VHH binders against Coatomer subunit epsilon (cope). Designs and how they scored, part 39

Target 1, 300 residues: Coatomer subunit epsilon (cope), of Dictyostelium discoideum (Social amoeba) (q55fu2)
Amino acid sequence: MSDDILFESKNYFYLGNYQSTINEINKKSRQIIEKSLKAESDYFLYRCYIAQGNYDLVLQETKNNRGSGEDPTIAGLQLLASYLSKPDENREGTLITITQWISDGVVKFNYHLQVIIATIYFNEQLYDEALQILNNCDHIEGLSMLIQIFLKIDRLDLAQKAYDTMKKIIDPDATPALLSLAWINIYNGEEKLKSALSSFEEMAERYGPTPLLLNGQAVCAIGMKRFEKAESLLLESIEKNPKNSDTLANLINCYINMKKPNEIIQRFINQLKTLSPKHDWTSAVNEAEALFEVSKSRFN
Key: E = the ipSAE of ESMFold2; O = the ipSAE of OpenDDE; V2 = 0.75 times the mean of E and O plus 0.25 times the DockQ between their complexes.

## First folded at step 17 (VHH)

Design j7 (from m2 with Y32W; framework vhh_7z1x_3; at its last look DockQ between E and O 0.01; V2 from the best seeds 0.00; counts 0 for: pae E 25.1 > 2, placed apart)
Fold by OpenDDE, look of step 17:
Structure j7 (fold): chain B 300 residues (1-300), chain A 121 residues (1-121)
Amino acid sequence: as target 1 above (300 residues)
Amino acid sequence: QVQLVETGGGLVQPGGSLRLSCTASGFRFSSWAMNWVRQAPGKGLEWLSGISGYGRSTYYADSVKGRFTISRDNAKNTLYLQMNSLQPDDTAVYFCARSPDYFPSGYFDYWGQGTQVTVSS
C-alpha cells in the first residue's frame, strides 16, 4: 500500500485537499509510466479540477488531448464537469445520458464511472438511483460514497455494514477507513463524538485542514456544545472555500445555537441558497426560518 | 417504537379491486424499503412486492406482476398496494413489512398485524 505511487495523492483527494493531490501527481509524473496508472492519475487529476470548479479546463483538456467519448471514464468526467457547471440547465440532459449509459452496459464494472454517476445522483437527491449504481461497488471511493449516502438517509446500520466491507479491503487505519468511521461516529451519539473529533484532527494534522475535515470537526464540536470552537473551524473553512455549502449549512446551525442575530444568520442562509439550491439544508434553514417568524410575531 | 398498521382489507368480488394502506411510525420512513407479504390459509408467507426508500424502484413477484402496484407517500409515511383483477386465490392476510436493506431482499425486521383480504363471489 505504501508502495503505491498514487498513495499520497489519493489520501489528499479523499480528504478534500485537491491542490495537494494535483501537486503530488505532478511530482510523481515521471514515475507514472504505465498506461493504467496514467489513466488512474488522470482520473484523480480531473476530479480535482472539477472539485475546484475548473469545469472548462476539464472539458477542454479531455477534448483536445486525452480522448473523448471512447473512454467511458473520460466521458463520465466530461459529463460531471458539464453538469456541475450548470446543474439546473443540464440536469435533464445529464440524467438522460446516464440512463442511456446504464442501458448500454458501460457503467457496469467501471467503478470510476459508477462513482461519477452516483455523485450526480446524490447531488440531485436521487438516493435510490445512487445506491443502485453503487450496489455492487467493490471500490474504496464507491464504498465511501455508500457510507455517505446511508448516513444522509439516516441508515446508520447500513453505513456500518458498508464500513465493515471497507475494512475487509483496506486497513482500518487507512485514510478512507478513518474518515468513514469518523463520519459514522458522528451519528453514533455524544459518546463517539470525541473519537470522531480526534480522527478528524489527526487527519488534518497529517494532510492539512480541508473544508471536509473542518466541517467534520465543527459538527463534532456542535454536538458537544462547543459552539465557539465550531465557529472558529467553520470560519476557517470559509476562508479556504467560501462556496462550500456544508460549511455554510453548519455555520447556520452553529449560529442558531449561539443565538446570533437573525440578520447574520439570514445572510448565510441567502448565501447557501444562492450557492447550492439543491443542498439538503432543509433542517437548518427551516429551523432558522421558524425562529425568524416567531421573532417577527413578537414585534408585531 | 417502530409500528406498521395495515388498512383497506375487506371482501371483494372476483375481478374487483382493492387498495391497501400501511401507515408507518417510529422511524424515518423514506430511509427504508417496504414490502407487502401475504399469507393464505394453510400456506406459507409469500412476498408480493417491494419498493425502495424513495420509491424509485419497485419489485414484484411473478404472481402479482401486472395486477398489483406498490407505491408510497413518504410525506404521509404510508405504503400502498393497489390490487386489481383480484381472484379467489388472492384471499389472504396481507402484511406490510420493513426491509433492513435499502432494497427488498426477502428479509424483514418489522411487520404489521395484517389486514384480511377475501375474494369471493
Scores: ipSAE 0.197, ipTM 0.618, lowest interface PAE 1.9, mean pLDDT 89
Fold by ESMFold2, look of step 17:
Structure j7 (fold): chain B 300 residues (1-300), chain A 121 residues (1-121)
Amino acid sequence: as target 1 above (300 residues)
Amino acid sequence: QVQLVETGGGLVQPGGSLRLSCTASGFRFSSWAMNWVRQAPGKGLEWLSGISGYGRSTYYADSVKGRFTISRDNAKNTLYLQMNSLQPDDTAVYFCARSPDYFPSGYFDYWGQGTQVTVSS
């Protein structure tokens, strides 16, 4: 075990176990302050609140981060929380603010802020802009995002290069490397799906089954035409987070492949439209499949 | 083509130790779970131990738990089995096997040729 008191919390964070991340940070709050790690732990803490949809909590707890002496990372987290609370309403103001921060030169050496900005760009489907922010990235979270973007734009060669860079920084058996390789194996499909599925199952056993890990397993199972297994995994994911749009889109995809009655499929499509009112069911299905192209071939 | 080659077998006295190696080629070793299986003379196959593709999870049959330790070195594409406190009923051919589905898996798609371990005075 390393001497990093945040090691276990970061491990939970990378796999989407946000409540365990929060619990570990809170448990070690005295040690974090004594070792001068509060800025680092606050980044992960507020990222977890944002992932849980607790945007107002982030804004309330950081409300005094203003003016001279403002922490740019916390400002980024405030922007991300505000943006995600009302994306359509806050889109233009958010993008203007990002442009101003880039022009001011405060983003270049702040890797956490780079990840925050790239997350916003990715959510807006501004992939070129996200790649520019993460260019020549040598930190783990940024490399993970690069891999996801490169797979999304059909550049496996660049995704593998980013994965090779990640392996120089961390042990290939470390959880961020395992997750990144699993995404690449999903992209490759066919026999690689079994390897990705095994990796997701192992991580879920060790760190708890999260919607992220359950969705990963389900995408593998769909690609292997194991639709009953995928359904079971997706129903478990819905139980953990009923408002996870990726899970719902994957379940619709699974049920189309199982040829479930149209009434059942339409109910879930309507539910997805309620959760994502800006997209029709076709757009939501396509967006859920964009990272994992294997399931798209099964609608025929 | 996928190849698995076991080495390190031999003759040992009761209570002794051996370390078996399985060198893999023809596939991305770290992407697959690996297992040790043995077959005593005139007996069926017995699964002994399994290890996840990245080495984080290890599993053992009750018959060898505490005496055998599975490990892997993904940089060298090599699987290991450290066997301690060997007894005559550990005499068997020992195989490494790759798992294509779940870990640990009851189905193995590729096997090595095996290495003989004999425990006797």
Scores: ipSAE 0.000, ipTM 0.086, lowest interface PAE 25.1, mean pLDDT 81
ESMFold2 (binder alone), look of step 17: mean pLDDT 89; pTM 0.906

## First folded at step 18 (VHH)

Design l1 (from y6 with R56Y; framework vhh_7z1x_3; at its last look DockQ between E and O 0.56; V2 from the best seeds 0.00; counts 0 for: pae E 15.8 > 2, grease 26 > 24.2, SAP .71 > .668)
Fold by ESMFold2, look of step 18:
Structure l1 (fold): chain B 300 residues (1-300), chain A 121 residues (1-121)
Amino acid sequence: as target 1 above (300 residues)
Amino acid sequence: QVQLVETGGGLVQPGGSLRLSCTASGFRFSSYAMNWVRQAPGKGLEWLSGISGYGYSTYYADSVKGRFTISRDNAKNTLYLQMNSLQPDDTAVYFCARSPDYFPSGWFDYWGQGTQVTVSS
């Protein structure tokens, strides 16, 4: 809130409301004059286009970023867009390019590029590599990614440390801080689940019920054994994005707990397998099962 | 109570192969890097190989690179070392060791009892 004209745009962005992020940046466009602020707003704008699947738009608008004097952040966005447009086809070339950039020192102290590279590593399930790129990071999106990865590998102590670092550099009411705390509260379980649910609900009311926020609420509801509530939230999430793998994984977990017929559950498993390769499917199921086990143990 | 138990050692002829196993208990296996270390007769400890918590990163000492393969099965809480092209100077007690962090380090907070590997004709 203090001096950050992009504060509200970033709040929408971190919660997955990409169209509102774009709209807010456009509303503030006449106030975005300073060169580094313009570069930051462009970064988020292009990230939104990528999240919406508009890869060609990013590549066309940045096509003059080539050769000597190229902006490394824009080069990273071009790489991310190209990679996500055809991940299986572009995987090898993308990873080679990343390795070269790291070796050439282009990544050091460029936190946007670090986040882009970590995103690609995370999408490829190269979690050790993602952690290495983000090691000792002191920037908001990187800390958010670290927290998610550390929670995934059951290192709550390291997730809390990253959250403590985040609190020192941003407003605790900013959505990255609220989101990070909500997820840490899920992993602590018990009465913390209700606090996490309330936080997700409040963010959804203020910034829109995105798949990210609906999934968060559903995970809380599953942990509190409110499976009908979780189902309702997850079906709303599917309506907003039928291709969200986390939503499908959470719905499979929910339906297993509701003892739905195997035929129904198998249809969602097949859909998840089609959207995510076998290793993605295994990872998504393992994450849901691990979170369920944590919630169960915390209520004993 | 952290426990590491090695198995799979024995007598093998030069050029042969062995697969060592290390079964872990008392901690969340996937949160820690795991290592293989050996002690040859009359020598100090020699780090051989390390693997990160989910196994995506593996590391090898030059003395075993290309011959030994480290792996882990986190569902079974088990660390493995596949040893190929064994030579007499590979004769040692082989230890499973836990790093205190997600990536391998030069410091180990828990050790197994060791398993004897003997390579002789």
Scores: ipSAE 0.000, ipTM 0.138, lowest interface PAE 15.8, mean pLDDT 83
Fold by OpenDDE, look of step 18:
Structure l1 (fold): chain B 300 residues (1-300), chain A 121 residues (1-121)
Amino acid sequence: as target 1 above (300 residues)
Amino acid sequence: QVQLVETGGGLVQPGGSLRLSCTASGFRFSSYAMNWVRQAPGKGLEWLSGISGYGYSTYYADSVKGRFTISRDNAKNTLYLQMNSLQPDDTAVYFCARSPDYFPSGWFDYWGQGTQVTVSS
């Protein structure tokens, strides 16, 4: 096991257990003496705060105590926090800033900044830009994100290729690698769903259930036509984070398959639309809406 | 089954313009880079232009830069090539070709049948 003092913290983070990440880093804070480790720990702390919706906290802390205009990573975190606090209002300015940073060459070889920028691009469905920024990335989180993007655009072959590359340079037992494989396996068909499910379950057992892991499990369950199990998992996810768009989308899909009343499904659709108007609706929502329209036509 | 069908070719005078279309089917169009390639009589294949899956990135050969514009409508599964300021040396069969990658690459996995473009006075 690598003497990485941040090993556990990182794993919690990758799996979406942000509070445990924070707690672990705080627990180890006195042992973090090296400047580089301190910077890395701060990076993950701020990422956690951002993930938890504490945008103002990040902006204030980085401004007052730790932020220097000279650290591109900190600047990236500020940008991310600012963007996510008001995505519609800050979209244009954020993209302009990113473009400038890329032009200035400050993004090159900064893996954290690359991930931050790619995250913004991904949220805006700017997949070209996201893929470009992660091009030639040899960092584990960047590679994992690359795989996610490929899967999002329905390019399993490219996802697999990226994973193969990942395996050459990263320990396949690393948490992001395991996640990547599990995601890929979801797309590989029914025969691989059991493997994916087991992977998610094991990670949940070790690091605690998170919306990320619960959704992974639920998707597997849905694929295996275990809809009651999926429902249970997704409801648990909602309890943990009621504003998780993936959870809602998957729940809609699950309920369609369960032939739940349209009224119930519509409620969740409305919630999803309100929460994430830019969400990719191509799968669950469109299907649901189509079904509703057909139903209306039959009864009217 | 992957299919690419080019249309819009024809006879045009020097200095004229033409718009080619390529209709794709059998795959998720937005997930693949698309390209225009041409073959003039007695010459080899020449790559002209490429566009990424979602169309935010475009690429051009020097020979057509400033004159040709590649675009796509993913909702219609259609690739376009606007050709302006056509010259006699632009006479060729024009092909739509899919790249296996999300971005245009040096090789292609599927081609259309091609459409003839003739530039002559």
Scores: ipSAE 0.762, ipTM 0.903, lowest interface PAE 0.7, mean pLDDT 91
ESMFold2 (binder alone), look of step 18: mean pLDDT 91; pTM 0.919

Design l2 (from y6 with R56H; framework vhh_7z1x_3; at its last fold request DockQ between E and O 0.77; V2 from the best seeds 0.00; counts 0 for: pae E 2.9 > 2)
Fold by OpenDDE, look of step 18:
Structure l2 (fold): chain B 300 residues (1-300), chain A 121 residues (1-121)
Amino acid sequence: as target 1 above (300 residues)
Amino acid sequence: QVQLVETGGGLVQPGGSLRLSCTASGFRFSSYAMNWVRQAPGKGLEWLSGISGYGHSTYYADSVKGRFTISRDNAKNTLYLQMNSLQPDDTAVYFCARSPDYFPSGWFDYWGQGTQVTVSS
């Protein structure tokens, strides 16, 4: 089995270790000769840059080197970079473009583009649209994202079904499959939390801790009522990326459970609101706010 | 416990309009596709319309296309069916039904009790 030259790079990417992804791709750059492999490596490279907030870099590089007009995937990456650089300003234009691409049939057979579009939809809480885009996706990243969406909308049954499908198509030991299972296990209750935690820990050991993995661990810890452990993990995550919305949300939840002072919790709520004004606050923040209101009413 | 309760049925003249409502409880409403189905006297069940969980996708049977409009208010856990240009052949019991899938499908896991719609001169 010709050692997938990009195997390690992809795994780093899936786990949110974008710098390691970049480093590995660069390390193997001389071995990337085939056109298809180069395209794939570029895809992951640009995805990493985007994830790191280097939107202008992506836009400039893609204009200079490959001409934006011929590769739908590159066009997708440009769109993603543009959108994320100014989400509020570019929202409408981005959605119109996506609609056009869908109508033109450009998306139907391009799993990279599907994932890109689904990501945009997900960020905008357009779950109908995201699910439609991913409905026939047989690619590992698309399937993983599908599972994430189902979990986000509290459809564990559909997530499980999607995972079952995934297992038939891809190696269950593949990193996205392992992640998917771990996520599902978080929702399956207390008995599966240990398994999920172990999975996240193993991946962190192998590929390094990332906000993604640390949050996974923290959520497990919270579910297990190990709040001090969760706090430690989440604080580590903040150090890695202080603008990670998931980290802040989970920390708020953790601190509520720890009965930390309201002032501390409110600070993090404010940070979260600033970073992600459109974040679905329905669970942890709403509860926190409700608690604060009740507390205020008792002291007034 | 999952509950669906239809309201808004009644007697209406041909050419008239009626708006049905279905109030859902016992589940996360926005996570499920919802449907309207009807049963006329002596006839089988007929699917009329469906709507996705967040309401961005709507589907209609040919028999009601252009006349009926399905919508939902997830904040109120309520499904709606606006029926215009009603005809005598629209006389039936109308049911709200939940699809197990996120998008409307050909099968349903929960039903309301139904509401009677009678179109007569």
Scores: ipSAE 0.852, ipTM 0.943, lowest interface PAE 0.5, mean pLDDT 92
Fold by ESMFold2, look of step 18:
Structure l2 (fold): chain B 300 residues (1-300), chain A 121 residues (1-121)
Amino acid sequence: as target 1 above (300 residues)
Amino acid sequence: QVQLVETGGGLVQPGGSLRLSCTASGFRFSSYAMNWVRQAPGKGLEWLSGISGYGHSTYYADSVKGRFTISRDNAKNTLYLQMNSLQPDDTAVYFCARSPDYFPSGWFDYWGQGTQVTVSS
């Protein structure tokens, strides 16, 4: 149909290969000259910096986006970076700013800003607010977030509706659709785990084995009781990002199933508590309701 | 097996207050929007109030706004309706109802048996 110069960048982005996203954008910098294309590529670039924890880089590079005529999308990225850099200190001011933006009407037609705000609400476990911002959305990132949230709160029927909407907009072989189907297959468990595993393996081969894709494979392997395979995948994920909380939670689950010594399991539990504050850890462990990680193994 | 059971109805004088409860079972309560609906003698169903799954969004019909307060306690799987400044035209059977959508939308897939509220002197 029409060429999308950012097509490969977006595929890497959706699968969590943030460095390849950055590299692709930079490699095509001479082709990104039209004003709206530059704005789109900057959005993904700064999203990648944020995902990598490079918050100060975002704030420094965008510091001239102030006052009259500021770009709302860049303002949203600045807010997200500032919030994530010091969540406890910036929480209240961030939520006040979001409320003001919604009241001023700047959010209603800005899909990127909607995703940014929903991300902040999701991090605060304000699921009602996240779902309200994304209510009736018809854009790909928003639909992907809706699917994840609905599966997390055990509403497969609503996740399926969002996936059906996504299929009307994009090719079912596009990476957002493949991820969404794999998440739904994990939720359903049983024979669907084989399909999800194959999909994660193919995406990893094509776009690189990111922690997101390795964790997906590991969850499938745990569900199929292939614990040594899951361990191998999770150790590879730790090598790529030792601070990934999902990887640690999955490894704890894997080692419990392998009957590893309690002292070893407790060591990883302590590391997860340090990395992920009590609230998130308590939810993942106590509820056994985690959408993507530990709790789905029980429904197989 | 979805089950909704209302309690707390009764007789009250005009200007009085009453608190209704609805205990839910058979589904993950926090994942669904919940509603209060009433039916006055000889009249049709009237939606009164709705609340989102985690309770952060609340909605009210104009007829009860400012007098009624919907709330939920997800740890107890219980929906509440605090009714203040009750008047004789609030006399009705009050039902709790579950929304199939995440936010209240005027469509309900499960209902309780109802509890009678009578406002008279």
Scores: ipSAE 0.466, ipTM 0.810, lowest interface PAE 2.5, mean pLDDT 87
ESMFold2 (binder alone), look of step 18: mean pLDDT 91; pTM 0.922
ESMFold2, fold request of step 21: ipSAE 0.382, 0.362, 0.412; ipTM 0.763, 0.763, 0.781
ESMFold2 (binder alone), fold request of step 21: mean pLDDT 91, 90, 91; pTM 0.921, 0.918, 0.920
OpenDDE, fold request of step 21: ipSAE 0.848, 0.852, 0.847; ipTM 0.940, 0.944, 0.940

Design l3 (from y6 with R28K Y59W; framework vhh_7z1x_3; at its last look DockQ between E and O 0.94; V2 from the best seeds 0.00; counts 0 for: pae E 6.4 > 2)
Fold by ESMFold2, look of step 18:
Structure l3 (fold): chain B 300 residues (1-300), chain A 121 residues (1-121)
Amino acid sequence: as target 1 above (300 residues)
Amino acid sequence: QVQLVETGGGLVQPGGSLRLSCTASGFKFSSYAMNWVRQAPGKGLEWLSGISGYGRSTWYADSVKGRFTISRDNAKNTLYLQMNSLQPDDTAVYFCARSPDYFPSGWFDYWGQGTQVTVSS
């Protein structure tokens, strides 16, 4: 019976359970001896450290990756960690490096580097550039990013096309496919919100409740006007990661709909602004309000 | 209902300049690439220029590169074409057109009714 040694690790990773990803990779370490498999596991391991905010750990563990023997995937992870540690300071140098890598042709057939670069472009709200890097992607993580970007720019038709492509290359029961369908269902609203909520709940039961999954459930609950449920989910998400800016943005939106006192809402707005220094609070609030307006128009 | 309305055409002398506008309604303007296409008398359609939804990527046909500039103002739902160094062979009806994909793809799902540009001495 064949199995992907990294199967469980990848499912945890795509759902935002980074500690379980790390634990599974370490548990399988003696089975990860082939060079390309080791490189793949290292990619996910370092992606987890970056997602946890452990940028210095990545840079220290990879500091020997330079010179003529440089692994371009590890170089990409170093760039991502450095960028995210100080985005305002490192923005210019990071974008120059990306442009050079594209020009030198090192990105064209490196899926991992494409995802890393698209992540940086997305964080900078450079959606054209992110879409150009991912335009002909046939890999699961790149397709997931395409779906997210297309939904963000109000192109459901292109998000659905990317989702249909994803289904052709992976099992529709795989967690990136389930997440992508749930995001599309949130966009459509109405009875689709119940389907999305059920999917997030089932994934949380199987793979653990993460801020990603709790936020997904909360967005569904807000769309169904179940604001007390959304609040409890978002407070659980804060307990698991108090630095999650998506949770704060969703909580602000929830509290606006509950008509909480302005003093309470303003405290969370201030907290969001300090956690997201690369974006002004107006952008984060406007994005939450846009999602609320889409949900409102579909339920009025 | 998608609507595209061109304005700004007219008569201009060779070497002159003209700025075309296309006002869009009925869709989220910033989510779509937009294009300019022209049709000279007795000729087929010629794609001239395209611009991405947020305007950071632009494309030009060789025939107009360096003379024409495409731009957009997403706050006003308006597409522009600045045409410089106009010559008599630029005489045509100019159309704005929407791309169904995010980037220009060589075909278009919605068109304006066109505006006449005439370059003569």
Scores: ipSAE 0.050, ipTM 0.601, lowest interface PAE 6.4, mean pLDDT 85
Fold by OpenDDE, look of step 18:
Structure l3 (fold): chain B 300 residues (1-300), chain A 121 residues (1-121)
Amino acid sequence: as target 1 above (300 residues)
Amino acid sequence: QVQLVETGGGLVQPGGSLRLSCTASGFKFSSYAMNWVRQAPGKGLEWLSGISGYGRSTWYADSVKGRFTISRDNAKNTLYLQMNSLQPDDTAVYFCARSPDYFPSGWFDYWGQGTQVTVSS
């Protein structure tokens, strides 16, 4: 077991259990004495707050307690919090700031900042920029994100290559590596779905179910045509976070396959559109809409 | 099956302009970098320009920088090369080529048949 005081906290974080992350960090707070460790713990703590939607908290804490101007990582967290608080309003300003930081060279070799920036780019579907930022990243979270992006753009081969690189420098049993493999396996076809499902289930057992893990399981279940199971998992995910876009998208997909009433599916589509208008759910929605149109044509 | 088909070549006078198109099929177009390469008579292959999958990043050889513009329409699975201020030394067969990576890498895995561009008075 890694002598890393933040080992458990990090794993909770990677899996989307942000409250457990916070709790563990607080539990270990007296042991966090070294400046570097403190900085890292703060990073994860603020990331959790951001993930929980506590943007103002992050902005206030970083402003009052820590010279934001001196630490690029903190500045990044501030930027992320600000951006996510009002994505439409803050989009342009955020992108300009990022461009400046890149030009200034402050992003280079700062893995946390790279991940933060890549996250922003990813949310904006700026995949070119995200991939460029993560290019040559040797940090575990960055590599995992790189794999996610490759999968998002339907480049399984590049995802696999990135994973192979990851395995050379990172423990393959590390949580982000396991997640990455599970994601890749989802795309590798029916034969690998069972493996992926088992991986997600194991992580959920160890660290608790999260929307991230539940969605992973659900996608596997859908691929295995176990739609009732998928439904159950996704409904559980909704209970944990009703504003999770992935959950809604997957639920729509599941319900289409289950041939649920169009009215039910449409409700979730509307929720998804309202929640995340930029979400890449076009396939599921298009399929649903196409089905609805066909149905209308038959009954009208 | 991956297919690339170039069009738009022809005869043009010095100083003229031409727009080449390359239509792609058989793969997810937006996920791959695309390139323009040319081969002049008796010369080797010359890379001219590349564009990332989603088209937000572009690269140019010095020989064509400022004169040529690469672009793509992913909805149409089409790559473009706008060529301005053409000169006789631009006479060549022009190829569109796919890079295996998301960004141009100098390596190509698929080519079109090419389209002839002749610049002559």
Scores: ipSAE 0.860, ipTM 0.945, lowest interface PAE 0.5, mean pLDDT 92
ESMFold2 (binder alone), look of step 18: mean pLDDT 89; pTM 0.909

